# Designs tried in a protein design chat: VHH binders against Formin-H (forH). Part 47

Target 1, 361 residues: Formin-H (forH), of Dictyostelium discoideum (Social amoeba) (q54n00r34to394)
Amino acid sequence: VSLNEIIDLDREFELLLDKLAIEDPIKRKQMQSLPDISKRTLLEQNKADIYRTVKHKGPIESFADVKSVISSINTKHVPIDIIKTLRIHLNTADRDWIQSFLDNDGVQPILNILKRLERNKNRKRKEHSILQWECTRCIAALMKIKIGMEYIASFPQTTNLMVLCLDTPLIKAKTLVLELLAAIAVTDRGHGAVLTSMIYHKEVKKEITRYFNLVQSLKIEKNAEYLTTCMSFINCIISSPSDLPSRIEIRKAFLNLKILKYIENLRADYNEDKNLLTQLDVFEEELSTDEQLNSQQGTQIGIEDLFSQISSRVTGTPSQQELITLMTHFQRMSSSNLGLGVWTLYNALANQLEDELKIHP
Below, E stands for the ipSAE of ESMFold2; O stands for the ipSAE of OpenDDE; V2 stands for 0.75 times the mean of E and O plus 0.25 times the DockQ between their complexes.

## First folded at step 19 (VHH)

Design h01 (from g05 with T102V; framework vhh_sonelokimab_d1; at its last look DockQ between E and O 0.48; V2 from the best seeds 0.00; counts 0 for: pae E 4.9 > 2)
Fold by OpenDDE, look of step 19:
Structure h01 (fold): chain B 361 residues (1-361), chain A 124 residues (1-124)
Amino acid sequence: as target 1 above (361 residues)
Amino acid sequence: DVQLVESGGGLVQPGGSLRLSCAASGFTFSDYWVGWFRQAPGKEREFIGAISGSEGRTWYADSEKGRFTISRDNSKNTLYLQMNSLRPEDTAVYYCAADRLVGYSLKSSDYEYWGQGTLVTVSS
């Protein structure tokens, strides 16, 4: 389906939301606030596999063999044209081909290219940015179908390297990366992956705090589309969790970065940009709604809520297994007469750890 | 030139402990994720654990949890592996690896720099 079909995207997307039985008004609004590319991706994923084999008679006959294609891109020096050809092919390939590509670790060479580009950043050549852009577009192509999206969302290295591409000088590439990350963030498994990648970004880029560079980009960048996409991404990652405490915690990080000040400035500077204003409104409205909800539920965070928060934070990280192990241990303790003594010891240890963290923040 | 040099390997009895060190040079050590791998004869190289550069976050293979501890001293450009309760099955060449961008990857192929390895033999 040529991207050029004047598809009333909003209408189709509404129908999709109905089809998916998304009745929660908050969730619905969140989905409606997605970037167009994210909406299209979701629409395509839910469109019956009607990959009509449009036999595009183009020069792509040489990409019929998945293994050969992967071999061609699994080199130290990959010409940009090969990656472009791959992008084109990925956009037209049927589900079986894509599945085969994924099964044969076809994504890994793309990631290797991105990694190499990141390592060689001191050589800021225009060509490198283009190659990075094309690699990102390949990932975008894979994400158009459900199996690709699931693969990308479940492979932490992919989102990690995608997040690093946010530093590219190409505004279109930055925008695309944010769109893709937003799309991933609204998936069941993808939200944790994106959060983990933002932690990764903090560490690799030596940010003062999580999301620092992202929020600073709201101040520095002037491109309205990028700013809109940035806000959309932020809204997506904040609003994706169903539990109020998780949303509050994620939002708090942005609030601490003075995002409200930047929102105010953007509202003033871009008062005619409907898309950007919509995203700004979403942020403010959701903030207000959650504040109201929080006030109504009282100050006592239940054990279940605390667990939900912790689970959300560790999902998609190596700590997830550790948490499971710990919880299993707690379960065993709770059923034993030794439980109380063990809890006391645990609390003592926890206090020691907290003290250490205070010394070594 | 980037160098990783493992040391501390040797013969140890079952149930014994050993501490391995990896001395890094030629790069900003604190900016790199570093980890330990091992390879037994006739087996594939396997991930043991790793530690992040600046924050010192650690993660381990499920099989090694509790017995092995990874730590680093950025002031000394050194990575450590404390191994306790060693078993004959732990006999392998132990490798130090480093990468600036590897994140939580368990794949050896994702690490850019490698040491020559140090042999650990657990035998009675």
Scores: ipSAE 0.794, ipTM 0.921, lowest interface PAE 0.7, mean pLDDT 87
Fold by ESMFold2, look of step 19:
Structure h01 (fold): chain B 361 residues (1-361), chain A 124 residues (1-124)
Amino acid sequence: as target 1 above (361 residues)
Amino acid sequence: DVQLVESGGGLVQPGGSLRLSCAASGFTFSDYWVGWFRQAPGKEREFIGAISGSEGRTWYADSEKGRFTISRDNSKNTLYLQMNSLRPEDTAVYYCAADRLVGYSLKSSDYEYWGQGTLVTVSS
C-alpha cells in the first residue's frame, strides 16, 4: 500500500473515532494499534459519513415544540406517516433541538412502538416491517450526531429492541439494524450492550444458542448487501475489544456455530462480490492473527476449545477422514495403560515431523 | 386469566430476613422476565431486581446489591425474593411483575402484568 493510502486511512480512522465518541486516550491508542485491515473494516461497517454536513440553524424552536412532537408519538397507536415525518425532522434538526428531544425522553416512544409491534403477533407482517423500518431510521438519524450516538450507546433497551427487528422479512431493515448495532458496538459504552442484547434476543426468540439466527441468516438470505453487512457486524463485535481473551471468547461462539463452513459456501456463491469477500477475509485473517498471538503469549486453551478449532477448519474438506483416522488411533491408545509415555511419544513424533517439513516442504 | 399473587410479607425487626413468593398463572412462566418492585408510602414504585425466563439471569438495582436474592422455579411457576439485613427504609408494599420483552429495564411502566402486592414492615 502507498504512503498516501496509509496517511488517508489514519486520518479517516481518527475522524471515525471522533464521530463514534471514542475519546479515552488509552482506548484511542489501542484502536489506532489495530491492523490496517481491521481499521478499514470498522470504516466500512459505519455507513454514516465521517464528516457531518454543516446545518444552518433555523429559528430555535420553543421547548413546547419539542414536547409537542414527543406527545404526537407517545400514544398507543402511532400512524406510519407521523413516524416518517419524525424521521425527516430528525435528519434535519439542529444539535440543540436534538439535545432537547433526548432530554425529554423522546427515544422511549420510538422504542415503545417497536415493543408493541413485537407483542402483537396478529399484525400483518408487511405493515409491521415498514413501521420497524421507519423506527430504525429514526434511531439512525439520531446516531448521525455525537450527542445522539452517545445517548443511544448508553441506553441498553434500545439495542434490545433493535435486535428483535432482525426477524423482519424486510431486508433493508435487517441491514440497517446490523449497521447501527455495529456502530454502537465500537463505542466503550455500547459493545457490552450489543453483546447483552444478543443474549436478550436468544431468550425472547427462543434461539438454540446466542447468534444462532444471525449465523443461519448467512445461508438463508441471498442479498449480497445484507450478507456483507452481517459479516461486517460479526467482525466488528469480535474485533472491538482490545484484549485477546475477549476476542477469543466472542469468536468461539461463532466457531461453535460452524461459521467457517458458511464462509466457505459464501466464497463459492459470491466469488466476485468484492465487498463480501473482503469481510470474509477479515474474519479469517483476524482468526489466524489471534491464533498466532495466542500461541506466542502462552494464553491457556482448553482441550475442548482446541478440538473445536481443528474441527472447524477440517470438517467438509478431504482432510476430515484423515483426522478421524488419527483420532481413532488416539482413542485406542488413550485406553491403554501406557499412560503419559504414549502421549510423549506422539508429541515427539509430531515435533520431528514439523521440523522435517520446515527442511523439506 | 393472568395472575400474579405475592405472599410472605409481614412484620420483621431490623436486621432480620424475609422471603417473598410470587405465584404465577395464566401464561407460560418460563417465557417471561419476572421481577420485584416496591413502593413506600408517598414514593414512586422502585425497581428491586428481575430474573430472565429460562436462563436465570438476574439484574438488581444498585442500592440492593448483596442483600437481596431473586430466584425462580419454573416447575412451580414461582418467583422468589430473599431479603436479608432488613432496614426500616425497606418498609414498603412489594410487587411482582412480569413481561415478555422487558429485559433489563428498570421502569415499572415496561412491565405488562402486576401482582396486588404484599406489605413488608421493618420496625426501627
Scores: ipSAE 0.247, ipTM 0.683, lowest interface PAE 4.9, mean pLDDT 81
ESMFold2 (binder alone), look of step 19: mean pLDDT 80; pTM 0.814

Design h02 (from g05 with G53S T102I; framework vhh_sonelokimab_d1; at its last look DockQ between E and O 0.01; V2 from the best seeds 0.00; counts 0 for: pae E 14.1 > 2, off the site)
Fold by ESMFold2, look of step 19:
Structure h02 (fold): chain B 361 residues (1-361), chain A 124 residues (1-124)
Amino acid sequence: as target 1 above (361 residues)
Amino acid sequence: DVQLVESGGGLVQPGGSLRLSCAASGFTFSDYWVGWFRQAPGKEREFIGAISSSEGRTWYADSEKGRFTISRDNSKNTLYLQMNSLRPEDTAVYYCAADRLIGYSLKSSDYEYWGQGTLVTVSS
C-alpha cells in the first residue's frame, strides 16, 4: 500500500468526522483507530446517507444551489441544525462553490445571526452560545481557503461581530474567536480592522477602557489553551506594526491595565506550560527590545542637527568628497514611494557593510 | 509549485556550529511568516522559533534562546537558522515551515507549507 493512499484515506475520514459533527474526543479516537477497510465502508455509506439527509433537511434541498442555501439562512430564526450542516459543507465545498457563496453575500446572513444573538434579551442562554460557536466555525471554514480569508479580512463588520462573541461563556468559542482574530490581525488589511473592532467592543459592552475584559480574562479563565491563545492575540496586535511609535502606543494600553502583574501570576500558576510561558516571554521580550530601541533615540535629533554633526566631522577631511557623492546619490533616487524602498535598501546595505567591516577591517 | 527546501544539515561535533538554510519558491515569500521546527527520534515535532514577514521580529522556544538565531533574506527567498554550542540532544530532523498568518502560534498544525527536512547529527 502506498503512503499517498493512506494519507488520502485518513484525510477524507477526518473530513467525514467533521462533516458528521462527531466531536466527542473518545468517539473520534475510536473512529480514527478503525481499519482502513472500515473507514472506506463508512465513507461509501455516508455518500448515500448525505444525499438522503439533504433531500429531507428543511428548506435546504441541495448544497449545489448556493442561492437556496443562502435563502435558508437568511431568515429571522435559523435552526441550529441548518448552521451545523452549512459548517460541514463550507469545510468540504470546492473553490467555485465558495466563490459563489461569497459573491451572493452568503457571509451577511451569518453575521446577521450573530447580530441578533447579541441584541436578544436572552443572549446568555446556552443555546445562543452554541449558535455563536457554529457561526464562528462557519467563518473559520471560510478562512481556511484563500479567497475566503481575503474576503473575511476585507468584509465590513466581520471583526466587529466576532469580537462581541468574546463575551460568550463557552471557552472553546472564545478561544476560536481569538485565534481567528489573530490570523486577521497579522494581515495588512486586517490589523487596523481588529484594533477598530476592539474599540467597537468597548463601546457596545460599556467597558471601562479598551481591552479591559480581555486582560481581566487572564485572571478569570483557567483554561491553558485559552490563556495561551489570548496572549498570542495580544502579542499579534502589538507586534504587527513595523513602526516603533505604533507598537509603543498599543502596548501602553495593556501596561496601563497592569498586564505585567497578570503575566507574573500566570508564570506562577502555569510554570510547566511551555506554550503559555513562550507567549508570556514574547510579550516581555518585545517590551524590553522596544524600550531599548526607544532609549537609543533618547535625545531628539532632527535631520538638520544630524546633518550638521556629520558635516562638522567630515568637512576638511579626505572623506568630505565621498560624503558629497553619497548625498548626491540620495538626491537622485528619492521619491515618496520609491524613496521608502530606496531608504530601506540603503539601510540594509549599511548594516551589511558594518558587519563585514567587523570581519574584514 | 510551492516548495520549501532545507539544506546545510550534517554531522557536527558537540560544541560546534551549523547554519541551516531554507529556500522558498512558488509563493510570495515576503508575505509569509516562516519558522523552524525539529523532530528527534520518537518525539513530537517541536517548535524552535519563527520570524515575521518583515525582518527583525523573532520569537523562540525557551530551550533554544541564546544558542539559535533565526533570520531571513526576502531578496533571496531564504530563511536561516544559525545554531551554536550544539549538544547531542539537538540531534533531529529540522523542518522549515511557512504560513501567511501564524500570529506567534507554537502549533505545527497552523503552518500551511512545510519542507521535507534536513538531518542534523551531533555526536563525538
Scores: ipSAE 0.000, ipTM 0.215, lowest interface PAE 14.1, mean pLDDT 79
Fold by OpenDDE, look of step 19:
Structure h02 (fold): chain B 361 residues (1-361), chain A 124 residues (1-124)
Amino acid sequence: as target 1 above (361 residues)
Amino acid sequence: DVQLVESGGGLVQPGGSLRLSCAASGFTFSDYWVGWFRQAPGKEREFIGAISSSEGRTWYADSEKGRFTISRDNSKNTLYLQMNSLRPEDTAVYYCAADRLIGYSLKSSDYEYWGQGTLVTVSS
């Protein structure tokens, strides 16, 4: 099986989107912006014959019995090599084996390992991180097939423990966890699970607000792949709901964390990274689109709410002073008899600016 | 040493109310999710409800929703279970459990610490 078939992942993924009858342009764009691993996972889930048992004659023959495998990992002290072997096997196992593994609660021992690692954070950090990563990779392997994905998405403890892995110092592991969570979030049942797990994360890690550590990572981390994956995850959880109010509410949490400031910084610092820029563009475009939709649906956003939204977006950015200046001006004019005329002029200018933006997005 | 000690159990008539307490010691109680389980004679241990560590969010088994209320007082390191409209089928040993990472799990096996239990008997 020549490893070299450069599967045009993007092309195949487009075909998948067509097959899935994803017609909404916004959703389609969102899906296209998924990390490669997420795309591959979705492709694999939809491929009927995915696990042709490449009989790799390797040391994996010892893992033929599902119960024995589960027993071997259901111990207090599991060698990392066993977990590695499990990972390899999970990646090559046929559907029936995976089903049997799931039916026999094979995921639970993996979760127990993750839980133990989280409990013992004060010990030798490097070995623990590797073990955590290998466990995560086992979960990733399970998610390659539909039954595995459904299982993981429906088992809250799995996503809860996954989100706790986001604080690992291993950048590859962090990235993988985000990729997996993004993949889960775009599923019908998985979106709610991921949101719930983020609440769990807040509780366990004692975050000030939901998503706080995640958004802070946009400021702190320098790895472009991680940043891209982080933004992709954020875009996925915001855009997954079909209803506008839900999207607005989720997005609001991120806006309150001043994500726009960080986006601006990332755009400046990573201006040559096409993948990251794409994710940043998706965020901004979806924000703009939803704002437009919201304005059209006549939901009379109260003036105070509108202001709150604008303030939240601008606070901490270079535009803050400009907004203050404008608001001060509005305050002065609001009490004048000329106020109505001034508002008309303001609106005319605003319309002109909007037209300009349409020409020069 | 970590300890969870249940109290408040006893004999109560059908339709009566009972409040159980669980006193925690030996760990930072406020950092833990805590919950209640019960086990009737000849039956498996079943989840009643739990409360989160910081925000005090509660969740209950569907069967117990509305009759039982869980609360906590972190200043006293105590978990409470208010039981109303008790029935004979509520007769069981009631257990307090604690875990830092339990989340919304309903599985008893996921909890790290357990009390010895307190017997509640509902009988006329």
Scores: ipSAE 0.129, ipTM 0.603, lowest interface PAE 2.5, mean pLDDT 85
ESMFold2 (binder alone), look of step 19: mean pLDDT 80; pTM 0.811

Design h03 (from h01 with L106Y; framework vhh_sonelokimab_d1; at its last look DockQ between E and O 0.34; V2 from the best seeds 0.00; counts 0 for: pae E 10.9 > 2)
Fold by ESMFold2, look of step 19:
Structure h03 (fold): chain B 361 residues (1-361), chain A 124 residues (1-124)
Amino acid sequence: as target 1 above (361 residues)
Amino acid sequence: DVQLVESGGGLVQPGGSLRLSCAASGFTFSDYWVGWFRQAPGKEREFIGAISGSEGRTWYADSEKGRFTISRDNSKNTLYLQMNSLRPEDTAVYYCAADRLVGYSYKSSDYEYWGQGTLVTVSS
């Protein structure tokens, strides 16, 4: 039991006492002195009244119930109260129920709702943002279990539609989406999916460059929890790769967007927010550490390690064939009777090319 | 009015190569994620790979095994599939597909626009 869980229980119990109109200070003190198990029991006995505004069909605990649930949400028009009911059930369902839900393609109706919201001309209405939020909370519930996390991390439509929800005006939905994307980005398969989805976001929303809207949000949004979560997400996608070149490449996109100036402004504006300042420190500390390592590792990298780094970056891209062609040239020239001279010439030409590219990108 | 037209199919000996093209019209090609699928007789459509609109990032099916290369030329509104080391089991109708909202996806049902297909036969 954490201190946050104890504080949450006391807060909820105070609200129950207000609901029951127990206003006598002596009686309230007596009720607050009850053991935690007694408080939880009283809260649970009154929980049904809290959920009265949520219309639902009742618990869904069988395989037949899984298909019935999917049928109820797999329609052209899905009321928000049904999605709220699904969210609640997903948070309480066991692993076998969740596995059946995934196996029967239950995620697709949730994604279809998000897809229709993106295509709707009035997609910025309050009800649309709340529906996006509830759909995102359904995804969050699935991610609490390993099989759900693996499904979401490996299913590209899901992360693609999640990143499009970042345009919502509802700050708690933005914040949740970033939390979920960070969790996905930590996984081996999910990191690439999240990065790819940010490219998708750029293309769909016609951003000037990747991450533009994300970095701009650091100036636009004033909610400290969001700002902390946004910086945590940025730190997460930069730090998740184990190899230095990948981290440098990802970080460069943010540096080109002048994120260091935004960080400076956030330090000034939120100078007493410990959580945000910690994330700002992480960004700058990891930048400094990797710059130091890059200088050291560049002087110590062997030929096989360097080739592995280059190969991992180009495999599966159009550049792969060009790299193969270039290496074939190196192979042929390695037997040249010029010896060191051929490599000196290659280095001189490469240096000249790199200098030209700095002047004429 | 939206149209995808595949070309370049035909008969090829095992071990041979083919380059398929998909000409797009009626929409802003660079805004769309585009991909290749194939369908052997009696089988479901199988994802081959996809490529993003403006940055040219590619993704391939795990079963593709590095024999196929996807590329696009946005100035010509054309998607390409280079197929090497062809085998008889590659015999299928090859389709190009496009969707603005789904991105790269292995599910054929996620794509809005489809071509009519081009037959590739790898024989003997």
Scores: ipSAE 0.000, ipTM 0.387, lowest interface PAE 10.9, mean pLDDT 79
Fold by OpenDDE, look of step 19:
Structure h03 (fold): chain B 361 residues (1-361), chain A 124 residues (1-124)
Amino acid sequence: as target 1 above (361 residues)
Amino acid sequence: DVQLVESGGGLVQPGGSLRLSCAASGFTFSDYWVGWFRQAPGKEREFIGAISGSEGRTWYADSEKGRFTISRDNSKNTLYLQMNSLRPEDTAVYYCAADRLVGYSYKSSDYEYWGQGTLVTVSS
């Protein structure tokens, strides 16, 4: 696949969505918001019949034997160059070779390397990061093909070790891992795997709460691409479930981590970054949509739950004091002799405000 | 040196109960995922269940759900396996395993440290 074909990725991806008969506008929008690498991966998975593996007769004739390759990487000390060579080969290998690689547990040695690197974090950080990066790229190469994606998504250890790579200082590696996880999360079996891995991450890294480090990275990191990918990943894992309660539950975890505050800051700091803004918009729009749906389905969110949600959104923001003022006012009115009349007036005002918001989104 | 030492094995009658213990030393026990495996004569080593380090989340093989219970006491660096309603088919060497990063794996190869095992014989 000549890297040089300026493939209008967006156009091709739209065509793919059509081919996949993804008609749900919400789902379609979510898919469109995927990282480019995820889009490309999906395109590649579905183009498998068209992309004639240009047999680049490259010098890697030595990688013809899958078992030998696996044996070479199934050692305690694997040179980085071998992993690089593997990456290159995986990117050019035909389906049969990759299938054979998977069938012979070729992924396991890669995971073993990642595991060893995680265990030995105190040593030469730079070399380790590079090796981790190359291993991740091998996984990425495998995921370009449907059989590889399915394998990776179905093998819990893979996603577990991938999420541990999120702590690497190499920004490109972190970004790639998030992209790959996002791609996995949108698959039928992959969503559960990714969620489980995030629980795993919490346990292993001793996070205060699930997704804590991820959300904190929105505050700390300055790389726009990484931030965009991070938000894309978050959007993917929230929006992937078809059932509203599941989405609400997942989103609640992020809201509790004050993600809205960070979103606000990102809007201010990155107001010219279209990709990042798009992801931020997706988050807010989906939040709004699900709130509306929830209100329509008559699931009377308990007053306490509503309050908790509102409180979580405004805590630490300039709106916090305003909310306190309003709540204090409500407290006074609730004990007043005005009865139901005051609440009717409040609701009328609220409706007016909602109408105004519809006009001025 | 990392050590895992199983105890509590022995002869038990069918329908009986047995509690196995695994004493850990040489590492921060609370940081490790720990689990139980067993191996019957002529059979492959099979996963029974495991428990996470700090949160104590447990998971079991489908075949063992409800009959076996795994617990841990981090203050004593000890892993437990409560076995109820034992059957002759439960006769095996039972192994304790530990790994810091294993997660919800049921594969024996994913565990770094192993005990020597304790024999459980279920016979009338």
Scores: ipSAE 0.811, ipTM 0.926, lowest interface PAE 0.7, mean pLDDT 87
ESMFold2 (binder alone), look of step 19: mean pLDDT 79; pTM 0.808

